# VHH binders against F-box protein At1g48060, part 19

Target 1, 365 residues: F-box protein At1g48060, of Arabidopsis thaliana (Mouse-ear cress) (q9lnf6)
Amino acid sequence: MKPQEEEEKNENMARKRSKSSSSLSIPLDIATDIFLRLPAKSVVRFSCVAKHWSSITTAPYFTNSFETRPNLLFFFKEADRFFVVTVPKPNRRPNESVSHTSSQILDSYQTPYPKHSCFTIKTESVHGLICFQRGTKPIVWNPTMRKFKPLRKPDKSWESLTVFLGYDPLERTHKVVAMPCDKASDECRILTLGSADQESWRTVKTNYKHHPSRGNRKNNYGPCRCINGVLYYLAEIDRHRLIGKFAFLGHSNVKNSLPMWVLEGEKKGEWSTYNFLPLSHYDRRLEFHFKLIGITNDGELIYVPNTVFKTFEVIYIDPIRKTFSLVKYEGVADKGFRQRNGLGEDKPLRGIQYSPNHVETLLSL

## First folded at step 4 (VHH)

Design t03 (from c08 with W100Y L101F Y106F; framework vhh_7zox_3)
Fold by ESMFold2-Fast, scan of step 4:
Structure t03 (fold): chain B 365 residues (1-365), chain A 119 residues (1-119)
Amino acid sequence: as target 1 above (365 residues)
Amino acid sequence: DVQLVESGGGLVQPGGSLRLSCVASGLTFSDYGMGWVRQAPGKGLEWVSDISYGGSTGYADSVKGRFAISRDNAKNTLYLQMNRLKPEDTAVYYCAADEYFYPTEFDYAGQGTQVTVSS
């Protein structure tokens, strides 16, 4: 047995044993409404109180309707454990810099890949799930449920590939898109997450041959973004780099699962163009210490530290209102944090990955 | 326990050549992208070259046409052939493992091997 499968079985057995047999006399519709308003951690915890409550929280209606407010998620690996931290964007006045306490959720659990200490997540969180790859094998991760789901290889003949995760808002399903990245191709593989009947790779042809761009190493454009069922990524076609982003239309008005729409290389559909003030406008020192990782759903730019040692600070900039906020998250990366979690104090945290706009999901993988 | 052990560094005259090696243990080498990152005195880390699990290579503009990266999956070994070395190539060279190489975002690096290019 693979170490991941054994750990998954052990977690499922522990979860089943923790379930209460107690019966509570609360009407189903009232209980459902209450649970839809709770944080995911509270829903998981209270589902252990009564079996009829766990039947609510596992039902498709509930899992499709449940979501939390978007937070910034970051995680890192130390030895064989994941450390997963979520922090909210705090309410504050324009241009107010604040210290924020007790707003983060810290979770720590064994990795399902203890012999593989290197993996990188380059996609944003998509409706609560994060997709990464190990070699040619895609893996879908639910940080809320602490579950990893390795998928079958999309194509055995591809020497290298890249994967993207999107969400279809009409079908309310996640779709994984894989395509070769070492040569131009007009073929990709798509898999819809769900039942075994839906979880098979199917072939889709694109309008022309292309491959995802590796960019130059200063500007790695490998990460993609899914917005309103449309997947955006940078690609190259036969000898020329495309200036615009490719869009895959994820909403289906017909029986077919994922219609694909690819922008022509010369047709600039400007999705949104805005000239940002550089960090040096606010403080010249900041450009050496922070990097841009994305945009919040309400339009603020998120800058995170290049190095996390003893403090964790995040910069939020509203480019339209031209407001700047520096938020210090107390209890993150400091001496107490490191001692409680068995981390060394003499080195920066390693391999930190960030996902803006992370929402919690109870979807079973 | 994962180890990346570099060798092959040393003192070389401008225009000379060196070959660096990196032996990996404690990971499934064929599943990983591998690469070389360097740090010159008083500078930050600079990505030099990488090679994917499938053999696709990338090079920094400063070394294109002079350096060649290769791997031997049967021996769990990564190589960097460095030709036409310049004083600007003087740095500690680190072997690193990641699926995609970003400077400062790789999970593993070795202890490094010193390359000095001077007359």
Scores: ipSAE 0.000, ipTM 0.150, lowest interface PAE 15.8, mean pLDDT 67

Design t05 (from c08 with Y102D; framework vhh_7zox_3)
Fold by ESMFold2-Fast, scan of step 4:
Structure t05 (fold): chain B 365 residues (1-365), chain A 119 residues (1-119)
Amino acid sequence: as target 1 above (365 residues)
Amino acid sequence: DVQLVESGGGLVQPGGSLRLSCVASGLTFSDYGMGWVRQAPGKGLEWVSDISYGGSTGYADSVKGRFAISRDNAKNTLYLQMNRLKPEDTAVYYCAADEWLDPTEYDYAGQGTQVTVSS
């Protein structure tokens, strides 16, 4: 009995010394700085290790400051599952062309796809969030946190509407903008995310009665893009084509006001034409096997395969610097990927949608 | 009024088995994807498993091959069969509903059920 008591006392003394001298406490400011430099997956993993660290990663300062480099996000539906993959853009020197490289994926997951859901809008990825529309209800998606947030209907009287997602860089908030698309109107509804239980749709008047232009039957709206707090979209007033401009910045002299500007007429003189080198300039075969899906914030063109079967290769071109990069992403669409995800090995992946400027965000929805 | 009520937790020895249940009310259960998440003492939430409205399943690497998720739509009940339990499986287990189907019914989790794996 005495040897066992001595062993237990020695162990307790060692534990006491360990607690007093082996504390791995990192000061809050240093820990915050370290976490801001880590990939989102690593931040989530470390938050699970210590309660003190989870308090840092959920703090508003941290969530408002955390954003990664833009990556390529793509997603698709197969049976009753939704598949999401994030891959990095190549990190290469300006004016440097790379003929062939391989890269690893950053993240991949799957989630149930709701029985009665259909997503009718392809929205741009805006500061880490993507907005879908189910009928007249918007749904905001955070691919990094793997969370969907359905929003209330913006207006009960609107038979049909379109939804845009923008970001206000001054307030560091996302704003969802809804407009009727079946009739001309000078009203839109705006909702600011992050107001928690106080989220509500507010009315903003436009300078002109208009409606967003319908680009095609797959999209309930025409082309749109958010740049530095300004939303650009196509609209129609009295059969004239317009480029709509919506500023997400409030006036300094008007509290809780969001200005919206609509340009009247077709401004052909504002258009810069750039002649891109065709893909056949690099390899004659490429132009029959790849399609353009978008342009990055840095002005690079992104081409993806027309058919994704057992390999996934992406072409990145800087049209100004005339640089070319062909990247093969390992672990995408191959046998291992299909086996891990319960996918068949004999059919191409179908209905793939791409977001060329996706950043990771830890914002709670 | 949507409610999820978990049950079936308890104390079990390493290598043992438990079956968790979650009874849902106030929603059309057969239209929802369902899942289990857990929280170990002093740690964050960890996704464990999910099952779609059509029965397609997903599992965390830490439980794959040991746990089996299933559903009984006639009883509005979600199950998690846990086999070959390890001390690392000690946690409060929460039932969650798919947040995509209805804005008033998304992100529901119940009170949880405690699972303790110990001698």
Scores: ipSAE 0.024, ipTM 0.499, lowest interface PAE 7.8, mean pLDDT 70

Design t07 (from c08 with D98E T104S Y106F; framework vhh_7zox_3)
Fold by ESMFold2-Fast, scan of step 4:
Structure t07 (fold): chain B 365 residues (1-365), chain A 119 residues (1-119)
Amino acid sequence: as target 1 above (365 residues)
Amino acid sequence: DVQLVESGGGLVQPGGSLRLSCVASGLTFSDYGMGWVRQAPGKGLEWVSDISYGGSTGYADSVKGRFAISRDNAKNTLYLQMNRLKPEDTAVYYCAAEEWLYPSEFDYAGQGTQVTVSS
């Protein structure tokens, strides 16, 4: 709590100073170039120094152009508090296999746990945003800006639904897609994030009545992926597994149908050109303590601990270069972290969740 | 202020039955999927069963045909009827309020209720 209070105090002091020191000026184009090259945390802090800089960092051009390198996002719940940690990629040469302690100490923040929120269902991180679901109500989260935005219910009559988050690179907007999952349906609801006028649920029909797949409830973290303005998701029709897709790329009107592909389940691995070695190949114990959560954009597998107690370690494996890296991070879960945040030393962290390939965004919710 | 209070566990002989209950408060019960997870001695968490807001149910293969999950939205209560119990069902059973019941990503409230199946 005290580290969070000091950070908020420093931000408030910077805002006060920026109002009195508006005479500090840097040419707009130079300041914009500098800010586009800075980490999001630095941009947010510096925007408080001068009103001139704040006008740059809130402009649509800047927010649409600003993205950081992908990181691992780690978050967890403790009683009434929600903790968020950004885990940077290790500073190592890509073809080196090594176990080491990261030179970067992890920064974390905390916020009150959102009331009436369920954090057991979430989308992948998509262009800096994550979508949670509370019952039938989606909640969009920006970890960088520390903001949650509850959305209206997609449909009053749906007793159960699933939510997907995608990004339209042509319009540079996020789209939220909702589908019923308690019965076969050809109806979807879609909402474009933006001003209040744009945030209305629209109806789109699929070309088949289907059930979106929630995946295996044991160790499956997402049955979908958004690639180049197309959302791919797992679904079922009459016990047949299929891949649905929704193209966000469009004219001013939403598409009236979603084309789908049928995937034959008997030919497992037909979509995979690589066989990965299990963690037990490296150490038999790792298989019980770590789980695969995703692949980085440069092809490394990311394994994270099932339980976080006194240490926080991440495993990165490049299956092509055959490199194994076990990276220990400081600043989270350790004694110093627990003392600063009033946490007990004798219990694992609760409600732990991960998002691979998270980029920071300054998009206002 | 969300609270889940489990009850109904105890000692039972193989082939016996138990009914677990979970009373929820501090949430709009009818808006949430609910489920049961268990932890056997020396083992990790295992998903047992879930029920959606609409009443759709799911079961782990190890309990399918023996266990029945149900809910009473008027009483904010979740139930698990356990029949033909086996020694392998010995575990602490936890009630969870969630739409997707993942052992590594779910949140549960309460201490759980101990079920011991022994001859």
Scores: ipSAE 0.000, ipTM 0.175, lowest interface PAE 15.5, mean pLDDT 68

Design t08 (framework vhh_7zox_3)
Fold by ESMFold2-Fast, scan of step 4:
Structure t08 (fold): chain B 365 residues (1-365), chain A 120 residues (1-120)
Amino acid sequence: as target 1 above (365 residues)
Amino acid sequence: DVQLVESGGGLVQPGGSLRLSCVASGLTFSDYGMGWVRQAPGKGLEWVSDISYGGSTGYADSVKGRFAISRDNAKNTLYLQMNRLKPEDTAVYYCAADEWLYPTEEYDYAGQGTQVTVSS
């Protein structure tokens, strides 16, 4: 290359930098407002354009203020590739069944998580993070950022444990809680994410010896939920009694109702039972084809198919208003979905895990 | 009873090379991610390198381009080839086994360690 052509190219690059600098002069307040209104994928893309914008999107103020509308997230593994899908809860009239055509597919990527040794215990999203385990080691996952953070074992001597994820809205920190599940204990281990000083397990004593219920593929109830910094979970103090500040939906000896147990006072050990209309009230075949996976932030029960083949339908039930809605998500699990994602067409999707109330977060793990 | 036994450490001059070996017993070696972590005098544990059961490798920035991790699943053995050694590489090196394939300073199992000293 000639020196003049090289000088012209350098001058053009300087002009491009000067023009780029004018876009960086967008007032901080306006840029922040714009980014807080964008989907996480858009925020990540724009952050790659300029270091100034990246400094906005990684700041604690922005991360703590960034929030998307809650969606239903589900994920599954096929041929060592991870598939993460989110679908919205559409607006609809009471007792109206609808078809929804615009579904968000978050991501498809190869995950380095190990060969399966046990089932995922907790899949409910808590402020954008999901906590699960393989063996006795907890792992925190950020689906938006494609980041996994394995944590140290809570206790080297525990042969079996369960983990829960909670969020402290006052401190704006996630906390991981671990308990043994094969024997009653009055101890749990707690770890606060984010700070090296706090990323160590500490022991907290409970008022009772108890053990939490362990999740498995046959469960038709959510394992836990965190509300305003309070963790609610199913637990036993013996084979015949349940304890904890929780709501549990499960099988009963009464064929016409699904009882829910709610503990009104943790120190008292008192709890109330509420009965909901079973799925068979709406259609007697639904109880064989759907399972309960959790509750929306609006108080609706979420039922998903036991088997997902070429259609994906979700049932939302308001237990207070006694309303039922069947939502069919078009473009999910069908032939087009499978072809676009390199999936086989003749087999059900396997090992699907569901997480209600998922929001996207840019929180670094 | 799970055991990881390291060997191959010693005294070497700056710019020299060493090859560490770790023999695993009491576990299904091919089901575990394997790694090396080190502890320099007066410092905490530092992750050095790991290798998945499928052969994917990771390295700490301080050793990239100088160290090479490998495994022999038929012999239940993990290796670390250390080249262009620096005084800063002086540490006790621990072999570690974990079901997770991420760089951590906490593992399911660790050996007793082998001393590497880089000094003139």
Scores: ipSAE 0.000, ipTM 0.193, lowest interface PAE 11.9, mean pLDDT 68

Design t09 (framework vhh_7zox_3)
Fold by ESMFold2-Fast, scan of step 4:
Structure t09 (fold): chain B 365 residues (1-365), chain A 120 residues (1-120)
Amino acid sequence: as target 1 above (365 residues)
Amino acid sequence: DVQLVESGGGLVQPGGSLRLSCVASGLTFSDYGMGWVRQAPGKGLEWVSDISYGGSTGYADSVKGRFAISRDNAKNTLYLQMNRLKPEDTAVYYCAASEWLEYPTEYDYAGQGTQVTVSS
């Protein structure tokens, strides 16, 4: 730094400090920086303190710049209430077990869908939004803002369909993609979220007739991910699977190993297979008592219990480094959790849906 | 009021066949995935078969190739065709409905069950 620039910077900082003579007179740029570093729940609450603070959190610059670190989100419905839990991945040593008691976010609110018993996710959380469907009706959900947006049926003639959520990084918009799944089709429908005039379904043709594959019934992770604006999903043509560029991680009983299948190119339809250490090497419960729900952005596999009763443990596996970490989230699903939330103590939590890479967003639906 | 009513159970000799039916009322049948779950004497619940609202089917390894699940949305009816029955298939069979079929025992609704006994 040049001495002249240093003096000018010091004068600017002194000027900004003079605006902070009261607890509510924080300079706009300092308040913006603070809010961008807070959890979204805190931002929403603090924006109610003064009108000038809410002007920050509603500005396009702020909503476009707001970032949180990805967390594991899961949710379930009991009666007419949603229970939404987000838990971080704490720092942990390889092959260690750890308990986590802080930084968990629990949210609970009335659902607008009291007659809907469960929600199916086909795509993981995408830039803070989650898309699920009620039969043939797609619904986009912002867990941070507690807002649900039901969409029109993509096609009135489709008896069954699958809905995926993607993000277009060039347009900076979310897109909802719908496809029939009862028969092979070369047609899909796409809707761009944003304004009412943009929220109409348009038809896009594919090069081949296909239908999305049914998901793994022991795994809440949908077979679809959005990476850098590309939607990856499993599909079937004449009973053979085809996908865009995608890696599939699974379990093999033959060698008790974790195979990974990678499709290298659309025209080949060929799978590359990689074998990792058996799941029982990490934890013997992984074969029968845990299910794979996804992969973190840093390449760790996430396993959760098949049944969540009075404990919630997550196993993170690094298949490249051949290490694992067991994290027990204290205060989740236990007696205290159930009593605080009016939940029964004699049954497992039902219909739990998971999103491994959820970030918070303040975007309007 | 949601009701699932099973029928078609009974006593059959090993190698025989039975067809189970389940009539649903009080729900929009076409919006639900449907399945069959059984409980053998002194055992826990075992998932047998399911069919999505779109018609995609799944089967437990123990019944694959012998059982066939189907649905008729116009009649709000679920079926299970059971062929080449074995003594090990003896159980109470429950019709179940859910919008989520990833877990064999997490159904939203279930019927009262119908007894299937395979004995010589």
Scores: ipSAE 0.000, ipTM 0.194, lowest interface PAE 13.9, mean pLDDT 68

Design t13 (from c08 with L27F G33S S52T S56E; framework vhh_7zox_3)
Fold by ESMFold2-Fast, scan of step 4:
Structure t13 (fold): chain B 365 residues (1-365), chain A 119 residues (1-119)
Amino acid sequence: as target 1 above (365 residues)
Amino acid sequence: DVQLVESGGGLVQPGGSLRLSCVASGFTFSDYSMGWVRQAPGKGLEWVSDITYGGETGYADSVKGRFAISRDNAKNTLYLQMNRLKPEDTAVYYCAADEWLYPTEYDYAGQGTQVTVSS
């Protein structure tokens, strides 16, 4: 009697049954082509159903070839469930306010991170991933794959830190950058996402000791952008306020225009200013009900409600063309939405976080 | 102009009590979640408590069982009843009116009210 041989035979029969039950008479090349044309959620669902399909969807060539359109992603937590909503930016005429009735992508699942505060410091969506932090521990999130990857602390002695997420288009890898924000420093820690067994923080020095700036609660977006492998962020060097190529948007109902500053050059560089009409130019009430959360890839400012109760409306402003659009997303936050998702009808949705320009990725964390 | 005006702070001995108030104006108070956050000298911002539009309350573990948040929508006023105060509760307390109830160093909604717990 040989328990090892019995176990091997049982495993071989399970493999044969698995191949039989999951074996579709579709050639690998045709299957790959089909998956590249499916919405990301459909690809994820099929990968969960058949093990052999996950071998295609996790391959680097497939993940590198998978493309999606940028959408507005927002998420919130209710009880022990995480709700992730993705809405498209609708095509519309300049100054046209519309109701958008297209089907919306909604996902709901339990999260291991129970505190709303875990998401108050988060990066912009960068090639489908979002990085947030729990205290001084960075956590990388893939909303499409429903996966969270906690990272080791970048530095055990840092009481507070700022995290940036970037993407290297040459290496096709994400990089996480961390630096202290409680004091001026020339040290940062960088980690390249890849195999969990090979991930480690490395030390890099900047040319200057500086303080990275924090995002504020009104706009909810990270203090940085990653464009073509370059991180741009707001910081201070001694008494100099901005470094690198960085755009800063400020809003005030007292001002006749919304200023935007762009620093061209590192120190004592040329500054360009652009003046935009404030939200009060369109309607004074909007200042109390909407907040700026970011900019679309085509240059429109995105404003979302301070409170989402029975309706969900988004304002898109093109500051160059001077156009204003109010988009009402039908089927979001209303009675039907709440009933379908087991949400109460008597209170606003709480703790909503927004990520503009989100693309879906099948990247394994 | 949105205004949040905090009051009720002061000097108390350990074990004492204080009641903080926040008078809101410039927005529809009853439609917003409200809360309290604090900043101790030389430390970062800490969430203390919140109350939703529907009246649901939340508390930081450090204050559970000692603090009670409430609101009066007719008076546009938020309250924080603080009991059994500890030296560790010494901080400037800020009123906040948004989804996350956390002020940033650049986005304080009011002047705050100083609470000092010392003998």
Scores: ipSAE 0.000, ipTM 0.137, lowest interface PAE 16.2, mean pLDDT 68

Design t14 (from c08 with L27F S30E G33A; framework vhh_7zox_3)
Fold by ESMFold2-Fast, scan of step 4:
Structure t14 (fold): chain B 365 residues (1-365), chain A 119 residues (1-119)
Amino acid sequence: as target 1 above (365 residues)
Amino acid sequence: DVQLVESGGGLVQPGGSLRLSCVASGFTFEDYAMGWVRQAPGKGLEWVSDISYGGSTGYADSVKGRFAISRDNAKNTLYLQMNRLKPEDTAVYYCAADEWLYPTEYDYAGQGTQVTVSS
């Protein structure tokens, strides 16, 4: 067994001991209900206060029941350090095209920098986890728990592969799916997370020989979403494109619009196209400084800066209601942030990446 | 069996150059990010440079602009070209394959090669 799996086993034993010796001022079930209503950072902080409290926050019932509201996850690297910031959606009034500063302190942390300089998110955030890969090895990341879990290779003969992350709502487990991407194939490998003793890649045959479609492999892979245990992705079959997609963003042949495809409901199969005003409608300069990264669960488009220097601003646009909100966040990238973290004041932040609709999870890796 | 064999170290004067090599065997070299870490006398292990499986490179601020990391996947070999060496670069240099995503987490570490920068 890997040292990480052995550590989890030892930790679970310690939690059982803590649980049996607890003398709580409030009953365990009531304490559990209270903790489920707290922000993730508060739960993590309280788990460090007393062993009997950490036994609540690490229990499977608690970790399976805990999820926060979706937020924008912003992360970057500077020198040998990795910075992670949770950016909440503001309740700001949308009738003003002015910058507003958040009065709340943004949740952020830093860890030693990951050694892989090609750090690229291969999947979106799925029930609080993000999966990316190094060569042919998948790596699962929990930003909330600040843990990385590299997995063994799905297939030793595959020269290149695409990784998907899904969540099985019936089993309440994450599943990692790997497929070759350099040739058409009817084989994939699936691994279920959370089973330290029995984590193994299982072979599944698809009903078509296909490979995942060519996408933007610098920051993400094409349109891939997991909805209620179903993975939707763009693929090619016999040089014809098989389309299994939920929603994706792209550039159209029409210069003044960005088409969006939305699949509304699992059985309906209806596709809706939304056109909205370009950023140049609000300020021509914005199109050069901001990029579209995704959609919130409320249907708002999220635009983030291409470069972050001394200010961090996010644009939220509702394409249906045609509202524009430019939000300026304090406590990130500014002089105080840089000084506190020993960062240079004259350089843009490096290795910037974003993940929309990230929910926080306490799931142990 | 997994094996990493470093070479190319030695005694060099300040301002000089050395090229370190690391020959890997027993694992699929092209699937791993590779790196160099060093340990100066009386100090802890510190990260020097890494290179991803795709060829993207990273450098510690102390060596940036002076060192260049490269790899040859056909030869299962990692290189570190060290220019304008300083006495502060004196250390044992270790070749490592990085399965984990932290600067101090390397799965395979070789025996190291000594670099001494002194007159």
Scores: ipSAE 0.000, ipTM 0.156, lowest interface PAE 15.4, mean pLDDT 67

Design t15 (from c08, 17 letters changed; framework vhh_gefurulimab)
Fold by ESMFold2-Fast, scan of step 4:
Structure t15 (fold): chain B 365 residues (1-365), chain A 119 residues (1-119)
Amino acid sequence: as target 1 above (365 residues)
Amino acid sequence: EVQLVESGGGLVKPGGSLRLSCAASGLTFSDYGAAWFRQAPGKEREFVSDISYGGSTTYADSVKGRFTISRDNAKNSLYLQMNSLRAEDTAVYYCAADEWLYPTEYDYWGQGTLVTVSS
């Protein structure tokens, strides 16, 4: 039983209760049901036509009931513009390679970073939001709403830090966790997203001095995952790796503010789910052309090209069943894609960032 | 040290015009997002206009079509041209800057310049 399955069940119950408490009239109920069936982009567009439409899309019932299927999201910058692409994981047989031609979503808008700026992101999408940072200032991004929210520096004395984004299912809020990464520390900062006047950093102490393990800061997400209000991340203590755990359900608990669990590699079997066949087992050339970026909610490993030029292909591997699937996404990165989006045709797409399991959210930042 | 210094405020009659200036030291406006905010007595600080490092501009609905934000990179200065001024435009006007293209929270602020619109 996966923690994600329990989370989905809890969310479904919340949606049913929210729907039952709705005070919307019959015409508004019909409109609400139509909007819940539309892509988020269409919902945003239609919300501008009348006061009735806008009231639907901002209602707690609607925002709590709005559901999208997780997709692979990737984005890149070309000149001063963000290009945000989402692609689905198509249904296919074990060890079957397929070509996919539908359900590609592309969005393009002005980038909010300076010409000399380079950013490091945690590409994990958490309930529709992504958090990245510039220097020591975290930035929360809603790709669906095209909104960026810079946050205050978590600690003015920290010269370097890493940030994680999680979701508290009991409070139904996003939490940003910041930790220093240049020194071992027993101190974290946490901020709950909400109205601007309520957002402030608070201190949480750990049981041990540690620092989070450095992930791939250029293309791939660092080792961190949020499951059912618990943030899991890799950390180091005394040169040994451990799994750190931050429980959003108990963030203010004095005895258990940031519980840490040391996972010893000597316990054979606990790491077995992370042992998988190398790409070379399927085709020797793949290791030169693809890199691991994460895991789907279904437990499949996702590999993407090291270079995206004129084709876009994704490899999905089930590490338990040891099955391999190559999906070629038609109309991504090719000549037509580039012409439609005002992109040059003679160079690979640069600085591509990936986020598995992205869902759309209408949450206001 | 970063400093922003506003100037150009004063008393003006309704329908008149004023040009506010903000001179920066310790930062270069061409590499920063910049904005004008205002605060009238007894009211919260409100957004007026912003300009990205790339030159894109945004305006509050209350000033759109009447105010124009601009920069002179050679003089390292930010400007707000205010036309068709109204009594409700009376406020202390603040210059703000941040390293982001579309900052909603600003790290650097000036001390403000008073604009009074009355007859």
Scores: ipSAE 0.000, ipTM 0.126, lowest interface PAE 17.8, mean pLDDT 68

